# VH-VL binders against Protein LST7 (LST7): the designs that were tried, part 20

Target 1, 242 residues: Protein LST7 (LST7), of Saccharomyces cerevisiae (p53237)
Amino acid sequence: MSSTVISLAHFCDKHGPRIISVTQSAEKGTLGEELLVPDYPTESYCESCLLQFPEESTRSMRCFIEDVPFITTQYSSIRYQLLNSIIKRAFSEETMIYDNMPFIFFDDLRGLNLVIGFKLYDENARGNERRYCFILTVDSRSHDDSMKMLSEHWNFIIGGFDKMIAYIKNIHKSEFLGKNKTVENNLETLNNNAFIGSYLRANKSKFGRNLVSLTDDKFLFVRIHKWNSFLLHTVMNENKLP
Short names: E, the ipSAE of ESMFold2; O, the ipSAE of OpenDDE; V2, 0.75 times the mean of E and O plus 0.25 times the DockQ between their complexes.

## First folded at step 5 (VH-VL; framework fv_anetumab)

Design a3 (from N18 with light chain S36H; at its last look DockQ between E and O 0.57; V2 from the best seeds 0.64)
Fold by ESMFold2, look of step 5:
Structure a3 (fold): chain C 242 residues (1-242), chain A 119 residues (1-119), chain B 111 residues (1-111)
Amino acid sequence: as target 1 above (242 residues)
Amino acid sequence: QVELVQSGAEVKKPGESLKISCKGSGYSFTSYWIGWVRQAPGKGLEWMGIIYPGDSDTRYSPSFQGQVTISADKSISTAYLQWSSLKASDTAMYYCARQPYEFGWFDPWGQGTLVTVSS
Amino acid sequence: DIALTQPASVSGSPGQSITISCTGTSSDVGTYNYVHWYQQHPGKAPKLMIYEVSKRPSGVSNRFSGSKSGNTASLTISGLQAEDEADYYCSSYTSSSTLVVFGGGTKLTVL
């Protein structure tokens, strides 16, 4: 099987496309220490770009599934430039319309990539929305093997991304409605979302927000880490079928 | 209405210093990049660099690194382009323009500041 | 080379359609859709006409459209009018430290 990773990225109002997290595996039976990044300077990241774990000093998360280590970091020291190129292309694709519809692209440099974009409402964001995507990346060392893996796991991968996206959207919706909830405001919000968004945008400063803040879930990236590790483990085990 | 208003035309001698300005209004000044673009007489557009006024993050084209200084004062929503020692070859129109992200499109543009440097 | 190639000039008659090309490489125009188009009348600042290859900003006539094929982006002006006579520039993201590069410009003459 070719090396595979799962990324979460967003379109930062300042930077454009930026990786928030990358989940990848190391060799079975190791601790995966080569994938644990050192501290990185966070002053070069805006609030919305930062991978944020519950403990403020934590920069990486690791778990083990059947002795295989899975690691989630902001920065992939092995593939940093490649992944940056992938997200810059992904967010520029005409089919990226943030409607939960998957698309793929392939080229010799960036390999095979399955992308699902989504967006969250935020009055503090430019255009009142924050844009994200999950990306499964498979190296093109064997194009035929990459396509076979994708075709064999298509429904599983898409279903897995859809489930995490739905979770994120639902807890974000709950946080947003709770913040603005009244009896009349619930009905008016459902009927006049564009007006409320325009009014709040006019009256508030624009700033970046971390996905943890948007969902009020300090464990969000731990959940993403564990879910993405499960997805990767499953596709890696099943792609060995004859 | 989103607007960028630049300082007036300048006539200078070689070796003199100069600082021109670009004032933004009608939008969140600290939430967008301001780029500077040079256009020599009868020539095309040339990207010089950008600044993010919210944190003063500044990037220069290699052709202009060390030749000019880009700065901003977010308290008055103003970006600046500055030379410590002008050359005759600095004669050009200089535009500021807003960019939504670090390699985004330019919209709107300032009206331009003509800088003339002659011995 | 980090330059975008445009024809120096193009011309057309009123009512015709005309296309201006902007050719880069596989490492910029070919891979990414961060290509933008600007119109500049003499003595005036440039004006954004098309962004991200094919998107048209509010207030720009639908006679202007954009597309891309391979390493070449194109600006198409249909129903050519006298006021379309101007210089046209493309720009693109580049992965070098320059971030943004402009094409050399194309002078459109309406005959």
Scores: ipSAE 0.611, ipTM 0.822, lowest interface PAE 1.8, mean pLDDT 84
Fold by OpenDDE, look of step 5:
Structure a3 (fold): chain C 242 residues (1-242), chain A 119 residues (1-119), chain B 111 residues (1-111)
Amino acid sequence: as target 1 above (242 residues)
Amino acid sequence: QVELVQSGAEVKKPGESLKISCKGSGYSFTSYWIGWVRQAPGKGLEWMGIIYPGDSDTRYSPSFQGQVTISADKSISTAYLQWSSLKASDTAMYYCARQPYEFGWFDPWGQGTLVTVSS
Amino acid sequence: DIALTQPASVSGSPGQSITISCTGTSSDVGTYNYVHWYQQHPGKAPKLMIYEVSKRPSGVSNRFSGSKSGNTASLTISGLQAEDEADYYCSSYTSSSTLVVFGGGTKLTVL
């Protein structure tokens, strides 16, 4: 029903660009059950790719805001192929900056996409960094309408993502410094420098690591769900895009 | 320096089994994919499949599914391509190459292994 | 089988600029920036020249560049030199079949 979705994606050392989570809205007054039971893709997941909720058996999260259901899943049952192509493009763009610099692209197939990337230091990853991005996707064929909506809510949307990213970075930093005080300068370097091709560097054995582990926050994806739901709800209430 | 070194040329008869190898060095072998590419004499490059040595996750081209087996021994940083029963049509140069992620580009390449199958 | 289409051959004189095209579909070249180019000299293994449409690996001459428009990717070689004479292959990921495909190859002759 909703033409707007928010995704969290990452560049997996094993799989390349992958979706970690998708937050979608369903029709007002419904339960959004169709979004809770997605079709399973054939692609495999690793530790880094997984959406993890506090309860291990939980694969999706649902909340209601003013009788509108918002649901977060590993992937979209409706828009899986579309979103997959979007994230692959997002991570292939040379202009992607991982310091909260927005990147926007549009095409007739993928609609309007706002991408905000960020990096986290991790010695167990290639190049000692893990790359992520939030993506706001407006699935509309109208570039003008999508851009209008984005423009009207620009500060709100960007501010929302900035807050989320800041939170993630802060708790990650706290966790990291708690364990690795000697490499504090590396975090600053990562935040200040954009390095192209850093993911190709391999100096030691590497393995997958989930965001929950990186941040030591079991509720991280719950928080992301809540933030995304709030953002979507606010944007949708003002610009009722089909 | 990142390098892939392949096993030597093979001369076989139809019906014989064969296993060729590709040894990686200069990088974390378990953190990159290894792909195999076939090139028949005077022909183009054909993607055969890939393996992730870290967990032995394997992907095949439909054209080669069931025709060959791709495997890896991470303890010695070596990937393998094998046939249970060779055919004359298997005569080709076989390359292994490193991929940074699933279905990514190949870099670097091994030097190739020439396999000749003739009666 | 899914295939990428390349011209069988191209030629140019030293110092000229030549372009090799690689045409796919909306399920491969048209969708992703995952087009790569390889150079292969006779009797040698392929060498990566361009990855992800336009990115150049370290050690590759800046005479080589890549671009994409629609379902067609292009490799451009400027300032053509004798050593550029080789076969060139494009490749791409395909979403329709979840595999990597190669073009048929282009023989570049330096006149």
Scores: ipSAE 0.720, ipTM 0.867, lowest interface PAE 0.8, mean pLDDT 87
ESMFold2 (binder alone), look of step 5: mean pLDDT 93; pTM 0.950

Design a4 (from N18 with heavy chain S28R; at its last look DockQ between E and O 0.56; V2 from the best seeds 0.54)
Fold by OpenDDE, look of step 5:
Structure a4 (fold): chain C 242 residues (1-242), chain A 119 residues (1-119), chain B 111 residues (1-111)
Amino acid sequence: as target 1 above (242 residues)
Amino acid sequence: QVELVQSGAEVKKPGESLKISCKGSGYRFTSYWIGWVRQAPGKGLEWMGIIYPGDSDTRYSPSFQGQVTISADKSISTAYLQWSSLKASDTAMYYCARQPYEFGWFDPWGQGTLVTVSS
Amino acid sequence: DIALTQPASVSGSPGQSITISCTGTSSDVGTYNYVSWYQQHPGKAPKLMIYEVSKRPSGVSNRFSGSKSGNTASLTISGLQAEDEADYYCSSYTSSSTLVVFGGGTKLTVL
């Protein structure tokens, strides 16, 4: 059976394209234990790369929807190499737009992938921006079936991602404004690839920063997990791909 | 202007230790990787390894793992390549180069340091 | 072992277009856009000419272009000039081994 997964990736100033989180589904009626114990990657992580849950010891999250387990981890134990290939390609695409404009690519190796990029202003990042993307991956050998599924659920899928991205942007904005009230009127523009010289601090040190920190939301990845789980469940129930 | 300036040519004997340097300027040294590349006389380019000066994260080519040590001093924006015991086969031009992220492309390059090891 | 294969030498006359190929033994060359090309004149350090398969750094002539098909990346130099005579190296990242690999180099002679 073809599987669908949702990943959150970012372009790390240090490491390049990296996966932050992967939400996967397991077989109905199981606990999905195989997804909870991933193999350790050889790549290093920095603060920006890390999946952070409220409990520091928690490295994964699991929930059940109608007896289907959904699990979010830093990386996929089963599809680690595949997903890495996908995100690298995603961030290498010259056509990527970080304003929630979706783009799609397909190949026999990586399946069908829907990518939605967004940026967050951060003066502590290279270029004063953090770059992210959500990726819906349909690991299917059938391009037609994958495209059909995507087409049939397009508005729902896109709407879901838009809501997630909007939420992230909004809470980030709130956090940012709390610290930097002088840029309130221009923050939205900054997030949409607008570089305003007045916001550039020439001598500030650049360092990694986690999304939790950027948004001041300790539960951010819990929310993402829940949203992804819901999205996957809905798509899977309505259209079972071979 | 972004520049990498390497230390001068070295003439050594087998068994001697050596440490060569690469100083970066014109950019935030701690935010980019520095890679080392070897080029033996009349031969091609060989990737040796890279270091992130911000936290000293280091990666080596298997061929050079344990043979050399890559380090950095971020306080003076300098990366280092060192040998504990040189061999004649270490005779080569050594280049440092900047990488925007891990395993990315190299730009710019240092001018190179010629190391000659002979009895 | 992961290797990038380049022709040992290529030649062309001024004004012509030449292409240098870089073929990987790994699928990484075909699946990733991490191919770079470097120009090296005798006695000088390498210079980045192309990165990410087809992107040109600032200051690099538009006569240089890069492409990829399958496991083969190509550097094309149009309007060949005497100054283009140099060694050219391709490089690529390989995820399988977490390495950067250089090709063997190609000597370009301008006739």
Scores: ipSAE 0.434, ipTM 0.793, lowest interface PAE 1.3, mean pLDDT 86
Fold by ESMFold2, look of step 5:
Structure a4 (fold): chain C 242 residues (1-242), chain A 119 residues (1-119), chain B 111 residues (1-111)
Amino acid sequence: as target 1 above (242 residues)
Amino acid sequence: QVELVQSGAEVKKPGESLKISCKGSGYRFTSYWIGWVRQAPGKGLEWMGIIYPGDSDTRYSPSFQGQVTISADKSISTAYLQWSSLKASDTAMYYCARQPYEFGWFDPWGQGTLVTVSS
Amino acid sequence: DIALTQPASVSGSPGQSITISCTGTSSDVGTYNYVSWYQQHPGKAPKLMIYEVSKRPSGVSNRFSGSKSGNTASLTISGLQAEDEADYYCSSYTSSSTLVVFGGGTKLTVL
């Protein structure tokens, strides 16, 4: 695992805080194959916790920026126990308000972490909302050095996360409004079935949902991978500034 | 409204089997974990393990792994704690409690089932 | 996994405020905000008083409040009443086994 990673996590109704994906870089000039994960059974994962690429058998995604490989997976074998601890701490912080307000915490063993939380409406979720965050983790024991890197790229990193969050919120809103617009446009048919429809909606079961389903975008995690790779590459290149 | 009701007190001899129950009502039983907590006489609380009745996902504290079996029947909204061979050291009050996620808080609690194991 | 430390007993007079401490390590209370507090009257089941350090469930008096500093969480009971006499337990998530750990309990005596 590189010195800097970006994670996407959520608060699962069943599990509590869980990592969905981790984007990290490998050494320039390599293929980054050590970061690719083997096949694993997905039947043991909650639907909401799974990383889903368009090809169902795909477990990781790789791209290259200036000969640096960037890889997104559901596992981070190098830092998995540390990342697990980081997201459990992040979701427990009082400053996690899910309003796109960033916050930072530093841990001597886990490094510097920049967190932005957001939420999506979902009537199938407990409390009618699903809670997520993006986390930039700088794995450095030098507090001063990691803070200097973060301060030099603050606007770029925050703006990058805000843009991806806004994108996700907007396509989720479009999917939700599209369904409700269609229902409202068929009021005569709906009124004829109002008792049955109302009864079924009132008794709807609670279950986990994947971000792909919430947005109706099978390429969502590909877009997240590419965007996070771009963000990581920029902050790792000292000659590039927002 | 939300309530967990446990089976009655038990008096047993070492080596006997036992299965105690915890019935949930007033909420979606399959959407919350049920945890089991032991309290030996005059002692504190010990977390034993949990089950998610929706899919029977079951986790045990290391101290209780292999010592008890946790199960559930979601069709009757009931969780179970069972021993195949009781020991005198199993004498305790046993509580079930609802947890919102796998390490979450406990609310509500059942009234407890006193298990006494003596020769 | 790692036991949380509570005083064996505390006492106070009606109307006073008292505080019960719960001390852990960096593997639990020191790092995470998943601390809960439970009240247990003799012969009764525990009752949730505080969760996630400082949150009160519906039906719990605002005389009960929770806080945390460093490795120590605290339950504060203001306006102490005779009915508050009970055993109090803290609990926390612990990263050592992704499990829950309880404190040893504190007997509150109302004088």
Scores: ipSAE 0.632, ipTM 0.839, lowest interface PAE 1.7, mean pLDDT 84
ESMFold2 (binder alone), look of step 5: mean pLDDT 93; pTM 0.945

Design a5 (from N18 with light chain S95D S97D; at its last look DockQ between E and O 0.78; V2 from the best seeds 0.77)
Fold by OpenDDE, look of step 5:
Structure a5 (fold): chain C 242 residues (1-242), chain A 119 residues (1-119), chain B 111 residues (1-111)
Amino acid sequence: as target 1 above (242 residues)
Amino acid sequence: QVELVQSGAEVKKPGESLKISCKGSGYSFTSYWIGWVRQAPGKGLEWMGIIYPGDSDTRYSPSFQGQVTISADKSISTAYLQWSSLKASDTAMYYCARQPYEFGWFDPWGQGTLVTVSS
Amino acid sequence: DIALTQPASVSGSPGQSITISCTGTSSDVGTYNYVSWYQQHPGKAPKLMIYEVSKRPSGVSNRFSGSKSGNTASLTISGLQAEDEADYYCSSYTDSDTLVVFGGGTKLTVL
């Protein structure tokens, strides 16, 4: 059975493209234990890469919708390599837009992927910005079936992502403005040219920063989990892809 | 100006140990990777490995894994490449270069360190 | 070992345009836009000329341009000058345990 997953990825200043979180669904009536990730070394992650829940010891989140388990983890225990490849490709695309404009790519190996990118201003990042994207992956070799599903739920899916991104941007903006009253104009005018120059020439010390810190919302990933679970559940209930 | 300065040329015998250095300046040394690249005489460029000086995270090419050790001292903005036992086949020019991320491009490059291993 | 394939040599006359190809696989050049090009003069360190397929660093002449099609990346040098005579290497990210791979290099001769 083709599975649909939702990932949050970012372009890490240290690592390049990396997965921050993956939300997956398990079989109805199960606990989805196979999707839970064992303890893994966190040393391989920087602050920017880390999935953070309010409880520091919590590394995964699970919920049930109509007896279907939904699990969010740092990475997919089943599809790690695949998703890693997907996000690297996503961030390598020249056509990637960070203004919530979705783009789609498909191949036989990676399936159908819907990508929505966004940026957040951060003076502690290269180019003074951090780049993120949500990715809906339909793990199917059938382009037609995947596209059909996407088309049928397009407004719902895009609307869902737009709401998530808008929320993140808004709370980030609030946090930023609360700390930096003088930089109100820089949040909207991230010029790509400026980014390239600063990326290569930045002499200031830069350090990693996670989304929780950027937004000052310790429940951010809980919210993302809930949103993703809801989106997946809705899409999966209406379209069972073989 | 961003610059990488490498240690001077080395002439060694087989079996000897060697540690060469690469010092960065003009940028945040702990915020960029340093890669090492080998170039044998008359041959092409070979990726050896990289290190992130900020936390000493290190990656090796499979071909060089266990053959060399890459390290860094962030207090003096210096990266190192070392051999425990040199071979004649280690004769080459060795370059260090800055990388923006784990598999990014190299810029700038050090001037290179020539290592000659002969009996 | 994963290797990128470059022609051993290319030549051109001053003022001409030449192209150097770099052919990889779907595990590197074919899938990702993480291709770089380096110029190396004899006895000198390599210099970055192009990164991420087509981007030029500051200070690099606009005579140098990069592109990619399929599994092949290309470096084009327009308006050839004597100073362009050098070895050129491509590189790419790979999905293998080798994060970065170089091409075999191309010797460019300006006639």
Scores: ipSAE 0.804, ipTM 0.898, lowest interface PAE 0.7, mean pLDDT 89
Fold by ESMFold2, look of step 6:
Structure a5 (fold): chain C 242 residues (1-242), chain A 119 residues (1-119), chain B 111 residues (1-111)
Amino acid sequence: as target 1 above (242 residues)
Amino acid sequence: QVELVQSGAEVKKPGESLKISCKGSGYSFTSYWIGWVRQAPGKGLEWMGIIYPGDSDTRYSPSFQGQVTISADKSISTAYLQWSSLKASDTAMYYCARQPYEFGWFDPWGQGTLVTVSS
Amino acid sequence: DIALTQPASVSGSPGQSITISCTGTSSDVGTYNYVSWYQQHPGKAPKLMIYEVSKRPSGVSNRFSGSKSGNTASLTISGLQAEDEADYYCSSYTDSDTLVVFGGGTKLTVL
């Protein structure tokens, strides 16, 4: 089972940092069933925090690339506490500025983490923005080995994250512009600013919204699953990951 | 403009019940947490727990779990802290404060409610 | 138990700068940047001075600044004034069931 995972997380207005999805691999030739999560009720989940597949009751997505299973779930049953700690640290870093600029951090407990943050405009969010990040986690105490893997794959990983972020921003912009033409000039500015200010302003008509709703794309998380699986497979195929 | 106003000071005897209030104004009451903080005489601040009035999601510090009840009535923008049976050791100043997320900073604070429990 | 350690008292003269430390662990201050600072005058409610280590809310003087190094966060007050005499508390997120913990408080005396 791979020590490398890709997560999508956001800063929830109610909860603070929360994981939306995690993509993991299992050993080649297996079915990866230990990474699947059981059915669970989602009615009490925060709408903005929820991983949402097109089939209503689906909680896990699995695909195979060259006999390697890749699984995407709301949380990792194996690494849940670790990944929650990672995102709480990531969203608190001063270098998290939500402009697609990558940053990394490492420690013995949380491993090596490459983070790229982005924002989407949403008038239903505090401060009119929702903040997200993609994060590659190498769960290893070997700093040198983790940095070697990252340095060998730097351009590929950040380019892959940038492409998915650009896709999400583009279909969000298309959906938003189809409904609100006069807001176009403000969208990019709002997506880059005011994270802290959103918690100090009085707000009206606030509620959580899912990425599927923000993009009007019920297959969004399937696309994220497939893309993240491709990224992980490519990194694993060229080098063994710690 | 954002303000939290607490109920007045209370003098009670051990074994009596008490419910103190914290009324919020100038913001969307259901979209922020309300936390409760105790300060015993001459002592520091202790986080007791929080409630999200929008859905009544309530969390307690382990030291206060089962010792108090935190609740809210969103129709009147008011949070509550209550005891079913007060002890002399409950003598303290009690503050409510707004938090932007479940472990966020505290701003603003209520003015405090002094609770005195004496025989 | 208290997870954040502050000195019991500090003192300074008008016009000087002073710092108040808040020492935690790798489970809180050392890993996360969710530190805040509160000023409390006698008989009054605490007031937020600094949040997220170094950020200042609107209406707080720029004489107040915050920083962090390793497991220790610091509140610095420059140009000390008589009105700064108060108790100061830090707080932080922590990896525990408590979620948020306060320091024990520091009494600042302006000589």
Scores: ipSAE 0.761, ipTM 0.886, lowest interface PAE 0.9, mean pLDDT 86
ESMFold2, look of step 5: ipSAE 0.730; ipTM 0.876
ESMFold2 (binder alone), look of step 5: mean pLDDT 93; pTM 0.948
ESMFold2 (binder alone), look of step 6: mean pLDDT 93; pTM 0.947
OpenDDE, look of step 6: ipSAE 0.769; ipTM 0.879

